# Miniprotein binders against a2bj90: the designs that were tried, part 172

Target 1, 235 residues: a2bj90
Amino acid sequence: MSRSARRKTSALNTVLRVVEVFASIQGEGPFTGTYSVFVRLAGCNLRCPFCDTRYAWSLEAGKPLGVEELVEEIARYEPSLVVITGGEPLLQRHPLNSLVEGLESLGLRVQLETNGILPAPARDEQLWRVYHVVSPKDVPVRVPGAKLHPSWVDYARATGRAWFKFLVANEQHVREVAEYVAKLGIPRSRVYIMPLTPEKLDMKELLELHSRIASLAVKWRLNFSPRLHLLVQLP
Below, E stands for the ipSAE of ESMFold2; O stands for the ipSAE of OpenDDE; V2 stands for 0.75 times the mean of E and O plus 0.25 times the DockQ between their complexes.

## First folded at step 20 (miniprotein)

Design QZ13 (at its last look DockQ between E and O 0.87; V2 from the best seeds 0.82)
Fold by OpenDDE base, look of step 20:
Structure QZ13 (fold): chain B 235 residues (1-235), chain A 99 residues (1-99)
Amino acid sequence: as target 1 above (235 residues)
Amino acid sequence: SEFLRLAKIYQRAAERALRKGDYDKAVYYLYLVAELALEKGDLELAIEYLEKAAEIAQRANLRELEALVYDILARVYEALGDKEKAEEYRRKAEEIREG
């Protein structure tokens, strides 16, 4: 392999397409309330009708940023957690592994948000070490082209570093989640249900949805994920 | 009722989406209203919202969402005992997926 080919492959593994970097509170899942830096990566393999981050769907919506520069930018915020999100972060798997390596070298905790369509991390990937919140889009929300990759269940069992966050609108959705996770052998302690919130709700509507889904979480013995950032009017 | 409040949230969201030209979002939120109607046992109301969702999906060439709505319509008609309508919508969904 020529020196030019090695330089091109190394350069491809060191650049991410990033939409935005910002500090906020993690509003969702097991790390709710954590002061976090969010890295929103560009590109998604889905077109969820209810997506609130449609601007991140195209790779071209992101700016190319070097991994080293991005690590330095993140570190300046002194985060308690780095949340890698986007469209689908795992579309940029190679440079994402390099980013995780850089962040972990600084002692930063990392959480990935993924739709779970792409394979879970392998043992040799830096991504194997981080926390994952998998948000399936097949059940119950039936997004076309969505299917949970089975390796996420295996990853969850092997590592204990995965949680599953399901969007739900009603009790039937909660039932479907309960049946689905039982069938897959996912422990209920690793399952979160979160209200599917339309855009531009008022606070009363937002609270009504939260209250309903929280009550269903208790009834069905599942964890509840708020959308805390929306409730407290943070990014 | 709680049902009516939740249904109204998604209905208004669908209407906002339509006004913006977000047809995929509109179709999907109408589908969610139909799911709430099904939870209440109001199959006729569910059909009304699903048919409206299908019409919007068809007009906007949202083939995958159109097929999804047809799958649900087929199940609702089967639950009503209308086997002919159920098969019609199954066939419509299949035609979209094969094309």
Scores: ipSAE 0.815, ipTM 0.909, lowest interface PAE 0.6, mean pLDDT 94
Fold by ESMFold2, look of step 20:
Structure QZ13 (fold): chain B 235 residues (1-235), chain A 99 residues (1-99)
Amino acid sequence: as target 1 above (235 residues)
Amino acid sequence: SEFLRLAKIYQRAAERALRKGDYDKAVYYLYLVAELALEKGDLELAIEYLEKAAEIAQRANLRELEALVYDILARVYEALGDKEKAEEYRRKAEEIREG
């Protein structure tokens, strides 16, 4: 086999534990509004009290899918963006790199969502080439054990393909984010603040929370992330 | 006011979480209400919500959240000048983390 054919063949026999695959709109972060296919991987290394996807915490919640089969399923949606999320996708790092290889071979654009506890991609990983939205959970939301791995800042500087998205509930949280990113040398242009949004808010509450956090984003000169899918009632 | 509206959002979320038995959500949302009270300078109201959060966390065996709540209670009581309560909550948090 040629080297490219061998690489394709080596990806055929890896599996990912997948909770769900669905089409929707990316509702958060720098790619907000993009027609996307979401791949939710099972397993998480955190138990955030505010998590809205608790059904993905256990690896056993995922069904085993072969990487080649998954690539074909994703491609049939004709997505503008493939969003790999979870739980914490980097818990399945090896087969995830295989998935990225397959998606890249088809010219599909990929974005990863991660809590940033596990290290950023190395230069020789397929994940090196994709976009990342890193959502630290140690500051300001203080989830135990959620320390951001410092390699994500180095990765962002080296590649320009990472953004940092922080859940916030009040102005003190925004101040903490501003201090945190300044200390780490993360430029404001790469930082998003997003409303920490409880489940089952009515539309008035949802808009009030969005409005407050958006106003703080302007005041602190940070980017604002909505939770657009909630506003337009999409998954 | 704006602070009251945000506080109501998280307070109602905490109440919903309690009814559903999602005690970790309830504790966390009460903690957020307390942070909003602190933002408007109401230390006594903050303590009220934090003590409620601590009680729920203790009864539900939510050790990490309980310790978090005690850390903040210690800082609030220090700001109020109550050194005995501040040290009590510091000790409680340390006992959880050692235990």
Scores: ipSAE 0.802, ipTM 0.896, lowest interface PAE 0.8, mean pLDDT 91
ESMFold2 (binder alone), look of step 20: mean pLDDT 87; pTM 0.846

Design QZ14 (at its last look DockQ between E and O 0.83; V2 from the best seeds 0.86)
Fold by OpenDDE base, look of step 20:
Structure QZ14 (fold): chain B 235 residues (1-235), chain A 99 residues (1-99)
Amino acid sequence: as target 1 above (235 residues)
Amino acid sequence: SEFLRLAKIYQRAAERALRKGDYDKAVYYLYLVAELAQEKGDLELAIEYLEKAAEIAQRANLRELEALVYDALARVYEALGDKEKAEEYRRKAEEIREG
C-alpha cells in the first residue's frame, strides 16, 4: 500500500460524522440518572417508524469531526458518562474505536447505544471495553430489516458489559421479550423493557405509559427503563 | 379501561402522523392499536385497524410495512379460524418480500 493510501485510511479512521454533542442526564437503561455527554452519530441502517431521531438517519446529516477534537469537546463537560448514540453508531466502527480509545485514555466511562444488527465488538477492538445497551428492533417491535446479531449474546456472556433494552407497548410485547431472552439465554437481570412512547405525548399520557410498563416489568421480573429525560423535560 | 386509554394514545399518535404526512409512523401506530385490540380479544377491531394500516401503506408505497400488516392480518384471521383469509394475507406478505 502506498504512503498516500495509508494516509487516506488513517484519515478515514479519525473522522466521525456527528449530528450533535450535548450534556444531559442519561434517561434510559442501566445508567439512568447519570450526568452524561451524548454524542449522536449520523447514519442508520434502520428506518424505525417510531424513531424520534429521524434527522440522524442520513450520514450527510452529520458534520465531519476529528476524533481528537471530539475528545476535547467531550472532556470539557466533565461527564460522569459518555453516551455514544445516533442512528447506528457502529456504522462508523473504525473512527468510533479511535474515539473510545481517546475517551478511555482520559479515564472517561463510555456507553454505546446500538440496535444490535451489526456484530458485537471483537476482543481486539477498543469497543470491547465499553458498556453497551443493545436495543433490538426485531422483537417485539418487528421493524423491517431488524435482526439481532447473535454475537451480542456471546459478548454479553463474555464481558458482563451488555444490557438489552426492548421497546414494548403492551403485555404481549413483554411476553415476547421474556420468551425471546429465555430462548437466547440472556439473563433477565440484563433485560430492560421501555415504553414505546409516541412523540408529543402530554405528561399524563407519558406517565400512564410509564406506569403500565413498569407494572408489567415487575410482573414479568424484568428491569424497567424509564424515558427519564422526557419525564423531567431534558434533552 | 386502561386498555382503551393506551389504545387511544397510539390512535391519536397515528392521527397526528397522518396529518403530518408521516405515513410510516401512522401505519405502525395503527398496527400497535390493532395489537392492543387483539390483546383484549377484539379481533374485529384489530382487523379494522390493520385494514386501514394496509390501505395507507399501499397508497404510500411502504411495502415492508404493508407486509408487516399483512402478517398481522394473517395472525388475526388464524385466531378467528378463517384459514382461507389467513393464507391469503400470508401470500400477500410473501409476494411483497420476494418482489
Scores: ipSAE 0.876, ipTM 0.942, lowest interface PAE 0.5, mean pLDDT 94
Fold by ESMFold2, look of step 20:
Structure QZ14 (fold): chain B 235 residues (1-235), chain A 99 residues (1-99)
Amino acid sequence: as target 1 above (235 residues)
Amino acid sequence: SEFLRLAKIYQRAAERALRKGDYDKAVYYLYLVAELAQEKGDLELAIEYLEKAAEIAQRANLRELEALVYDALARVYEALGDKEKAEEYRRKAEEIREG
């Protein structure tokens, strides 16, 4: 068989455990508003009490999908952005790098969402060129065992392809974020604060929470991340 | 007031979580209400919410959240000047984390 067919066969031997694939709008962080395909990978190394995607915690929540068939499915949506999320996608690091390789070969732009516990990409990983939104869970929300791996700061400085997004509920949390990023040398232009948003709030509650955290973002000179998909009632 | 509006959001979320049996969410949202109360200087109200959160965490065997709540109680009692209670809760949190 040809080299092209041989490479396809190799990609078919790599499998990801996938909870869901769907088109929607990226509602959070620097790519807010972008028409996206979301790939939610199974498995998480945290059990955050405020998690809104608990159905992705178990690896067994995902179905096995071959990387090549997943790339083809994603491409049919004609996305402006592919968002890889989960659980914690880096728990499936090896096949994830294969997926990124396939998406990159088609010129598709990729963003990964991670809690940052596992190390940032090495230069020889396909993930090195992907955009990353890193959401630490140790500060200010105090999830045990959620310490940000220090390589993410080095990666952000070296590449400019990482942003840091923090859940906050009050001004003391924002102060803690400001101190934390200053100590780590993360520039404010790369920092987002986002409202810690319970499930099933009514629109008045959603807007009140958004308004308060957005005001704090202005006060502290940080970027604000909405939960836009909640405001417009999309998945 | 702004405190009342934010506190109501998390308070209602905690009540909903309790009704659904999502005890870890309930504990965490009560903890957030207590943080808001402390931020506005109502330390007695903060203690009330934290004691409720601790009771739920203990009954539901939520050890890590129970320790988080004890840390918060220690901080509130320290702010009240009750060093005995502050150290008591600090010790309770440490005991959960070690065994």
Scores: ipSAE 0.864, ipTM 0.932, lowest interface PAE 0.7, mean pLDDT 92
ESMFold2 (binder alone), look of step 20: mean pLDDT 88; pTM 0.867

Design QZ2 (at its last look DockQ between E and O 0.74; V2 from the best seeds 0.85)
Fold by ESMFold2, look of step 20:
Structure QZ2 (fold): chain B 235 residues (1-235), chain A 99 residues (1-99)
Amino acid sequence: as target 1 above (235 residues)
Amino acid sequence: SEMLRLAKIYQRAAERALRKGDYDKAVYYLYLVAELALEKGDLELAIEYLEKAAEIAQRANLRELEALVYDLLARVYEALGDKEKAEEYRRKAEEIREG
């Protein structure tokens, strides 16, 4: 048995359960339009009825992938942004911090997408330094068990690296979002409303839905998030 | 009364979800149709869609969504001035959440 065949374990050899890795654009939130590589992690702590990525709910949907190998794969795309999403990526917090370390060592920008149930990053975590788009599911869409952890508001205030994105379907939802963010002390500049968008809409339906929610964003002085990838027919 | 264009989008999405057997999506989209009907003051239409959503939720054993549907039925009946029905549906939702 050759000693050179045994590799030494390191933090970058930590394993993530990964559903898919692909290039596309970031279609939502503050980084809309950015050429991105998406890393979809397996596992979710919610079962949202409107979820469009149900195939990522179970940890078993993910294949084990070494962090070192994943960093190399991502780098070959030459992304402008690496978007870590899922399920809920923070369910794999420890290896996720290792992935972030590897990506940052190559100068790659990272954005996390989270439902905000698990706590925001601590100051000594690699995740502390990346961008976060937090999508609470308790208000206005009323998913059970979806309470936003209060540390996300503190994190956003301390770092300026978090934004809050809310799915809405009507003006009452927008009113509820406005009340909710005011109560939590989240400034409007950090808040996006996004149309709750069913699958398989035709372009007329997509435009109608976007137009209505965008008009409400202007009326309520909130930022609007499109689902740009749907409008341009990308994954 | 004619349905709002936005409500029609969610109504069609609910029908697609039913055909695929995605009953939780179907219930949730019908709930959104009812919210839009209530927003426009069409309380009868809101009740129609919510009763359909409740039936689907019951048959598919979707207890948390069923309670959500009852919450909105209570709001619709309160808007109608039927305090007895409104309290009935609040109690039904409470019973589901308490077990």
Scores: ipSAE 0.877, ipTM 0.930, lowest interface PAE 0.6, mean pLDDT 92
Fold by OpenDDE base, look of step 20:
Order: structure tokens, then C-alpha cells, then sequence
Structure QZ2 (fold): chain B 235 residues (1-235), chain A 99 residues (1-99)
């Protein structure tokens, strides 16, 4: 391989397409309430009808940022957690591994949000070391083209660093989640159900959805994920 | 009932989506209303919402969502004992997925 080809491959591994970087609290999943920096990556392999971040679907919606510059930007916020989200972060797997390496070198904790369509991290990837919240879009919400990659179940079993966060709108969805995770051998302690919230709900509607889904979580012996940032009016 | 309140939330969300031209969101939220109607045993109401969802999906060329709507229509008609319509909608969903 020529020096030019190595430089091009190294340059491709050091640039991310980033939509936004912001500080807030993690509103969802096992890290709810944690002061976090969110890195929203551009590009998604899905077109979920209920997506609230449609502006991140195109890779072109993101700005190219160097990994080193991004690490420095994140570090300035002194976060208790770095949340990598977006459309689908794993579409940028190579530079994302470099980002994780940089963040971990500073002692920062990292959590990935993924739709679970792409393969889980391999043992040789920096991503293997971080926390993952996998949000499947096949069950129960039946997004076209969504399928959970089976390697996420294996990753969860091997590492204990994965949780599964399912969007639910009704009790049938909660039943389907319970059956699905039982079939896959995912322990209930790693399963979260979260209300599927339409945009522009009022606080009463938002609380009603949360209350209903939380009650179903207790009934079905599953963990509940709020959308806490929406409840407290944070980004 | 609590389920009626939830159905109204998704119905209002579908209506907002339609007004914005977010047809995929509108179809999907109508689908969720139909699931809540089905959960209540109101099969006629489920059909009404699914037919509306199918019409919007067709007009907007949302073929994959149209197939999803047809899958649920097939299940609703099967629950009603209308095997002929259930099979019709299964075939319609299959034709979209094979095409």
C-alpha cells in the first residue's frame, strides 16, 4: 500500500460527520439523570416514521470534525458520561473507535446509543469497552428494514455492558418485548421499555404516556426508561 | 378509559403529521391508534383507522408502511372471521414486499 493510501485511510479514520455536540442530562435508559455530553453523529440506516431527529438522517447534515478536536471539545464540558448518538453511530465505526480511544484515554465514560442493526463491537475494537444501549426497531415497532443483529445478544452476555431499550405504545408491545427477550435469552434486568412519544405533546399527555408505560413495566417486570429530558424540558 | 386517552394522543399526533406533510408519521400513528382499538376489541374502529392509513400510504407511495398496514388489516379480519379479506390483505402485503 502506498504512503498516499495509508494517509487516506488514516484520514478517513480520524474524521466524524457530527450534527451537534451539547451538554444535558441523560434522559433515557440505565444512565438516566447523568450529566452528559451528547455527540449526535450524522447518517442513519433507518427511516423510522416516529424519529424525532430526522435532521440527522443524511451524512451531509453533519460537519466533518477531527477526532482530536472533538475529544477536546467534549472534555471542556467535564461530563460524567459521553453519549454517542445520532442517526446510527455505527455507520461511522472506524473514526468512532478512534473517538472512543481518545475519550477513554482521558478517563471519560462512554455510552453508545444504537439501533442494533449493525454488528456489535468485536473484542479488538475500542467500542468493545464502552456501554451500549441498543434500541431495536424490529420489535415491537416494526420499522421497515429493521432487524436486531444477533451479535448484540452475544455481546451483552459476554460483557454485561449492553442494555436493550424498546419503544412501546401499548400493552401488546410490552408483551411482544417480553416474549422477544425471553426467546433471545436476554435477562429482564437488561431490558428497558420506553414510551413512544409523539412530538409536541403537552405535559399532561407526556405524563399520561409515562404513567401508563411505567405501570406496564411493573406489571411485566421490566425496567422503565423515562424520557426525563422531555419531562424537565432539557435538550 | 385510559386506552381511549392514549388513542387520542396518537390520533392527534397523526393529524398534526398530516397537516405538516409528514405522511410516514401520520400513517404510523394511525397504525398505533388501530393497535389500541384492537387491544380494546373494537375491530371496526381498527379497520377504519387502517383503511385511512392505507389510503395515505398509497397516495404518498409509502410501500413498506402500506404493507405493514395490510399485515394488521389481515389480522383484524381474521379476528372478525372474514378469512377471505384476511387473505386478500396478506396477498397485498406480500406483493409489496416481493416487488
Amino acid sequence: as target 1 above (235 residues)
Amino acid sequence: SEMLRLAKIYQRAAERALRKGDYDKAVYYLYLVAELALEKGDLELAIEYLEKAAEIAQRANLRELEALVYDLLARVYEALGDKEKAEEYRRKAEEIREG
Scores: ipSAE 0.889, ipTM 0.949, lowest interface PAE 0.5, mean pLDDT 94
ESMFold2 (binder alone), look of step 20: mean pLDDT 88; pTM 0.866

Design QZ3 (at its last look DockQ between E and O 0.83; V2 from the best seeds 0.87)
Fold by OpenDDE base, look of step 20:
Structure QZ3 (fold): chain B 235 residues (1-235), chain A 99 residues (1-99)
Amino acid sequence: as target 1 above (235 residues)
Amino acid sequence: SEFLRLAKIYQRAAERALRRGDYDKAVYYLYLVAELALEKGDLELAIEYLEKAAEIAQRANLRELEALVYDLLARVYEALGDKEKAEEYRRKAEEIREG
């Protein structure tokens, strides 16, 4: 391989397409309430009808940023957690592994948000070491083209660093989640249900949905994920 | 009832989506209203919302969402005991997925 080919491959592994970087509170899942820097990566392999981040669906919506520059930018916020999100972060797996390596070298905790369609991290990836919140889109919300990759169940069992966050709108969805996780052998302690919230709800509507889904979480013995950032009017 | 409040939330969301030209959201939120209606045993109301969802999906060429709507229509008609309509909508969903 020529020196030029190695430089091109190294350069491709060091640049991410990033939509936005911002500080907020993690509003969802097991790290709810944590002061976090969010890195929203560009590109998604789904077109969820209910997606609130449609502007991130195209890779072209992201700006190319070097991993080193991005690590420095993140570090300036002194975050308690770095949340890698986007469309689907794992579409940029190679430079994402480099980003994780850089962040972990600074002692920063990292959480990935993923739709779980792409394979879970392998043991040799830097991503193996971080926390993952997998949000399946096949069950119960039946997004076309969504299927949970089986390796996420294995990863969760092997590492204890994965949680599954399901969007739900009704009790039938909660039942389907309970059946699905039982069938897959996912412990209920690793399962979160979160209200499927339409855009531009008022606070009363938002609280009504949260209250309903929280009650269902208790009834079905599942963890509840709020959308805390929406409740407290943060990004 | 709590149900009517939740159904109204998704219905209003569908209406907002339609006004914006977000046809995929509109279809999907109408689908969620239909699921709530089905949960309540109001099969007629479920059909009404699903037919509206199918119409929007068809007009907007949202074939995969159209198939999703037809899957639920098939289940609703099966629950009503209309096996002919249930099979019609199964076939329509399959034709979209095979095409």
Scores: ipSAE 0.886, ipTM 0.948, lowest interface PAE 0.5, mean pLDDT 94
Fold by ESMFold2, look of step 20:
Structure QZ3 (fold): chain B 235 residues (1-235), chain A 99 residues (1-99)
Amino acid sequence: as target 1 above (235 residues)
Amino acid sequence: SEFLRLAKIYQRAAERALRRGDYDKAVYYLYLVAELALEKGDLELAIEYLEKAAEIAQRANLRELEALVYDLLARVYEALGDKEKAEEYRRKAEEIREG
C-alpha cells in the first residue's frame, strides 16, 4: 500500500457516521438534568416498533465526520456531559473508541446509551472508563433478537459504571423487570423504569403516564426515569 | 380509573399511528391496550383489540408483531377457559417463528 492509500485506510478507522450533534439536557436515567451535547450515531441492529429515532436506523442516515473534527465541535459547546447515542453506537465501535479517547483527553465526561446486544467494553478499550446506560429490549417490551449480552452484568459489577433502564407500560411489565434483574443479579440501585412514551402526547397525557410509572417505581422499589426533555419540550 | 387513563393514551397513539401509516407502532400500541385489558380481566375487550392488531399486522406483513399478537391472544383465551382457541393461537405464533 502507498502512503496515500495507507492514510485513507487509517482515516476510515477515525471516521464516524453521525446523524446529528446538538446541545440539550439529558432527560433520562441517572444523569437526568445535566447540560449535555448529544452525538447521535447512525445505524441500529434493532427495529423496535416504538422507536422515536427511526431516522437513525440506517448507516446511510449518518454523514461521515472525522473524529478529530467531532471532538472540536463538541468541545465548543462546553458540555457537562457528552451523550453518545443513536441507533446503536456500538455498531461503530472502533472509531467510537477513538472519539472517547479524544473527549477524555479534554476532561469531558462521556455517557453511552446502548441496547446491550453487543458485548460490554473490554478493559483495554477507551469505552471501559465511560458511563453506560444499558436499555435491554427483550424484557419487558419483547423485541425479537434483543437479548442482553451477559457481559454487561459482569461489566457493571466490575466497574460500577453501568445502569440498566427499562421501558414499561403497565404493572405486569414492572413485575417482569423486577424478576429479570433479580435473576441476573442486578441490584435495584442500578435499575430504572421509564414510561414507554408514544410520540405527540399532550402535557396532560405525559404527566399522567409519568405519574403512573413513578408510582409503580416506588411500589416496586426501583428507580424512576422521566422523559424530562419531553416535559420541557427540548430535543 | 388507572386502566382507563393508560388505555386511552395508547389507544389514541394507535389511532395517530394508523393515520400516519406507522402500522408497526399501531399494532404495538393496540397490543399494549390489550395487555391492560387482560390485567383488568376484561377478556372480551382484549380480544377485540388483539383481533384488530392481528388484521393490521397481516395486511402490513409484520410477521414478528403478528406472532407477538398471537402469543397474547393465546393467553387471553387461556384466561377465558377456551383451550382450543388458546392452542390454535400458540400454533399460529410458532408457525411464524419456524418459517
Scores: ipSAE 0.876, ipTM 0.939, lowest interface PAE 0.6, mean pLDDT 92
ESMFold2 (binder alone), look of step 20: mean pLDDT 88; pTM 0.874

Design QZ4 (at its last fold request DockQ between E and O 0.89; V2 from the best seeds 0.90)
Fold by ESMFold2, look of step 22:
Structure QZ4 (fold): chain B 235 residues (1-235), chain A 99 residues (1-99)
Amino acid sequence: as target 1 above (235 residues)
Amino acid sequence: SEFLRIAKIYQRAAERALRKGDYDKAVYYLYLVAELAEEKGDLELAIEYLEKAAEIAQRANLRELEALVYDLLARVYEALGDKEKAEEYRRKAEEIREG
């Protein structure tokens, strides 16, 4: 087969199971405030009790979309950032690398959100060049089955393109995060703590949690992540 | 005082979760209230919330969360000096994880 036929065959076989695509503001982590398109992929390898996106847990919750079709849809929003999230996006690693290739060919910036159980990108993957926010769920929140793959620390050191974001509810959690990242050799500049935020909080409650965790971030010399989209009532 | 404000947030979240039948959320938020009580040094209050969390987890067949609750009960009883109960809850957690 010719090169054009091979590309056509490859595109036909490259499908992602997608729950939703929408525009909003990145509300968390190092890119907080950026006009973004979110791509929520189906499937997750965890069942966090505090998860607010349970509708994305099953692969069957996503509809199959071709990568080229998805790239075109994303591009129409003219995003400043494409945030790939889920569930756990790395469960669909192979077609995800194809999506990243398509997005980067258009000069679009990409950020991945992952729980870090599956390994970090290898140098020959398209995902190698993407920004990553890794949210371990073993410490301090103790989600059963969670464990950060050690390759994420190596990846962060090699590339400077990974940050680590931890949900916390109290100072004991922050202490545990500080000990955990020190043990792993993750510099404080790459670490964010974020309030563990239940659903349906009023604004006073939201601000109370943000204020407490922000104060702890200053005390422990860690970066603070808001949940800005909740404060400004965006999806 | 700050403990009371933060604890109330998670306590109300647990109550909302119970009303919706989201028992895993309810157990987890009660566990967080207990951690806050422990941090304040109110170990008896921590036990109160943990016993409620354990009851819900058991009735809802939430085995791994039940074990997590037992881990904290063991730690709190150890801090109270009740070695017998601490060991009892450690054993209960181990039994769930061993299958």
Scores: ipSAE 0.888, ipTM 0.947, lowest interface PAE 0.6, mean pLDDT 93
Fold by OpenDDE base, look of step 21:
Structure QZ4 (fold): chain B 235 residues (1-235), chain A 99 residues (1-99)
Amino acid sequence: as target 1 above (235 residues)
Amino acid sequence: SEFLRIAKIYQRAAERALRKGDYDKAVYYLYLVAELAEEKGDLELAIEYLEKAAEIAQRANLRELEALVYDLLARVYEALGDKEKAEEYRRKAEEIREG
């Protein structure tokens, strides 16, 4: 392989398309309440009808940022967690592994948010070492083209560093989640259900949905994920 | 009832989506209202919302969401005991997925 080919592959692995970087509290999943820096990556392989981040669907919606520059920007916030989200972060897998390596070298904890369509990290990827919250879009919300990649179940079993966060709107959805995770052999302790919240709800409507889904979580013996950032009016 | 409050949240969300031209979101939120109606056992109300969802999906050429609506229509008609309509909507959903 020529020196030019190695430089081109190295250069491709060092730039991310980033929509936004901001500090907030992790509002969702097992890390709820954690002071976090969010890195929203551009591009998504889905078109979920209920998506609240449609502006991130195109890769062109992101600006190119170098991994080193992005690590320095994140480090200035002194985060308790770095949350990598977006459309689908794993569309940028190669530079994302380089980002994770940089962040881990500083002793920062990293959590990935993914829709679980793309394969889970392999053992030789830096992504293998981080935490993952997988949000399937096939069950129960039936997003067209969504299918959970089976390797996420294997990754969860092998590492204990994955959780599954399902969007739900009704009790039938909660039942379907319970059946689905039982069939896949996913422990209930790793399963979260979260209310599917439309945009521009008032606080009363938002609390009504949270209350309903939390009650169903207790009934069905599943963990509940709030949308805490919406409840406390943070980004 | 709690049901009516939750259903009204998604209904209002669908109406907001329609006003914005977010037809995919509108169809999907009407579908969620129909699922709530089904859960309550109001199958006639479920059909009303699904027919409206199907009409919007057709006009907006949202074929995959149209098929999703037809799946639920088939299930609701089966629960009503109308096997003929249930099979009609199964076929309509299949035709979209095979085409």
Scores: ipSAE 0.908, ipTM 0.960, lowest interface PAE 0.5, mean pLDDT 95
ESMFold2, look of step 20: ipSAE 0.885; ipTM 0.945
ESMFold2 (binder alone), look of step 20: mean pLDDT 87; pTM 0.854
OpenDDE base, look of step 20: ipSAE 0.907; ipTM 0.959
ESMFold2, look of step 21: ipSAE 0.885; ipTM 0.943
ESMFold2 (binder alone), look of step 21: mean pLDDT 87; pTM 0.855
ESMFold2 (binder alone), look of step 22: mean pLDDT 87; pTM 0.852
OpenDDE base, look of step 22: ipSAE 0.908; ipTM 0.959
ESMFold2, look of step 23: ipSAE 0.860; ipTM 0.933
ESMFold2 (binder alone), look of step 23: mean pLDDT 88; pTM 0.858
OpenDDE base, look of step 23: ipSAE 0.901; ipTM 0.957
ESMFold2, fold request of step 24: ipSAE 0.888, 0.885, 0.886; ipTM 0.947, 0.945, 0.946
ESMFold2 (binder alone), fold request of step 24: mean pLDDT 87, 87, 87; pTM 0.858, 0.846, 0.856
OpenDDE base, fold request of step 24: ipSAE 0.905, 0.908, 0.908; ipTM 0.959, 0.960, 0.960

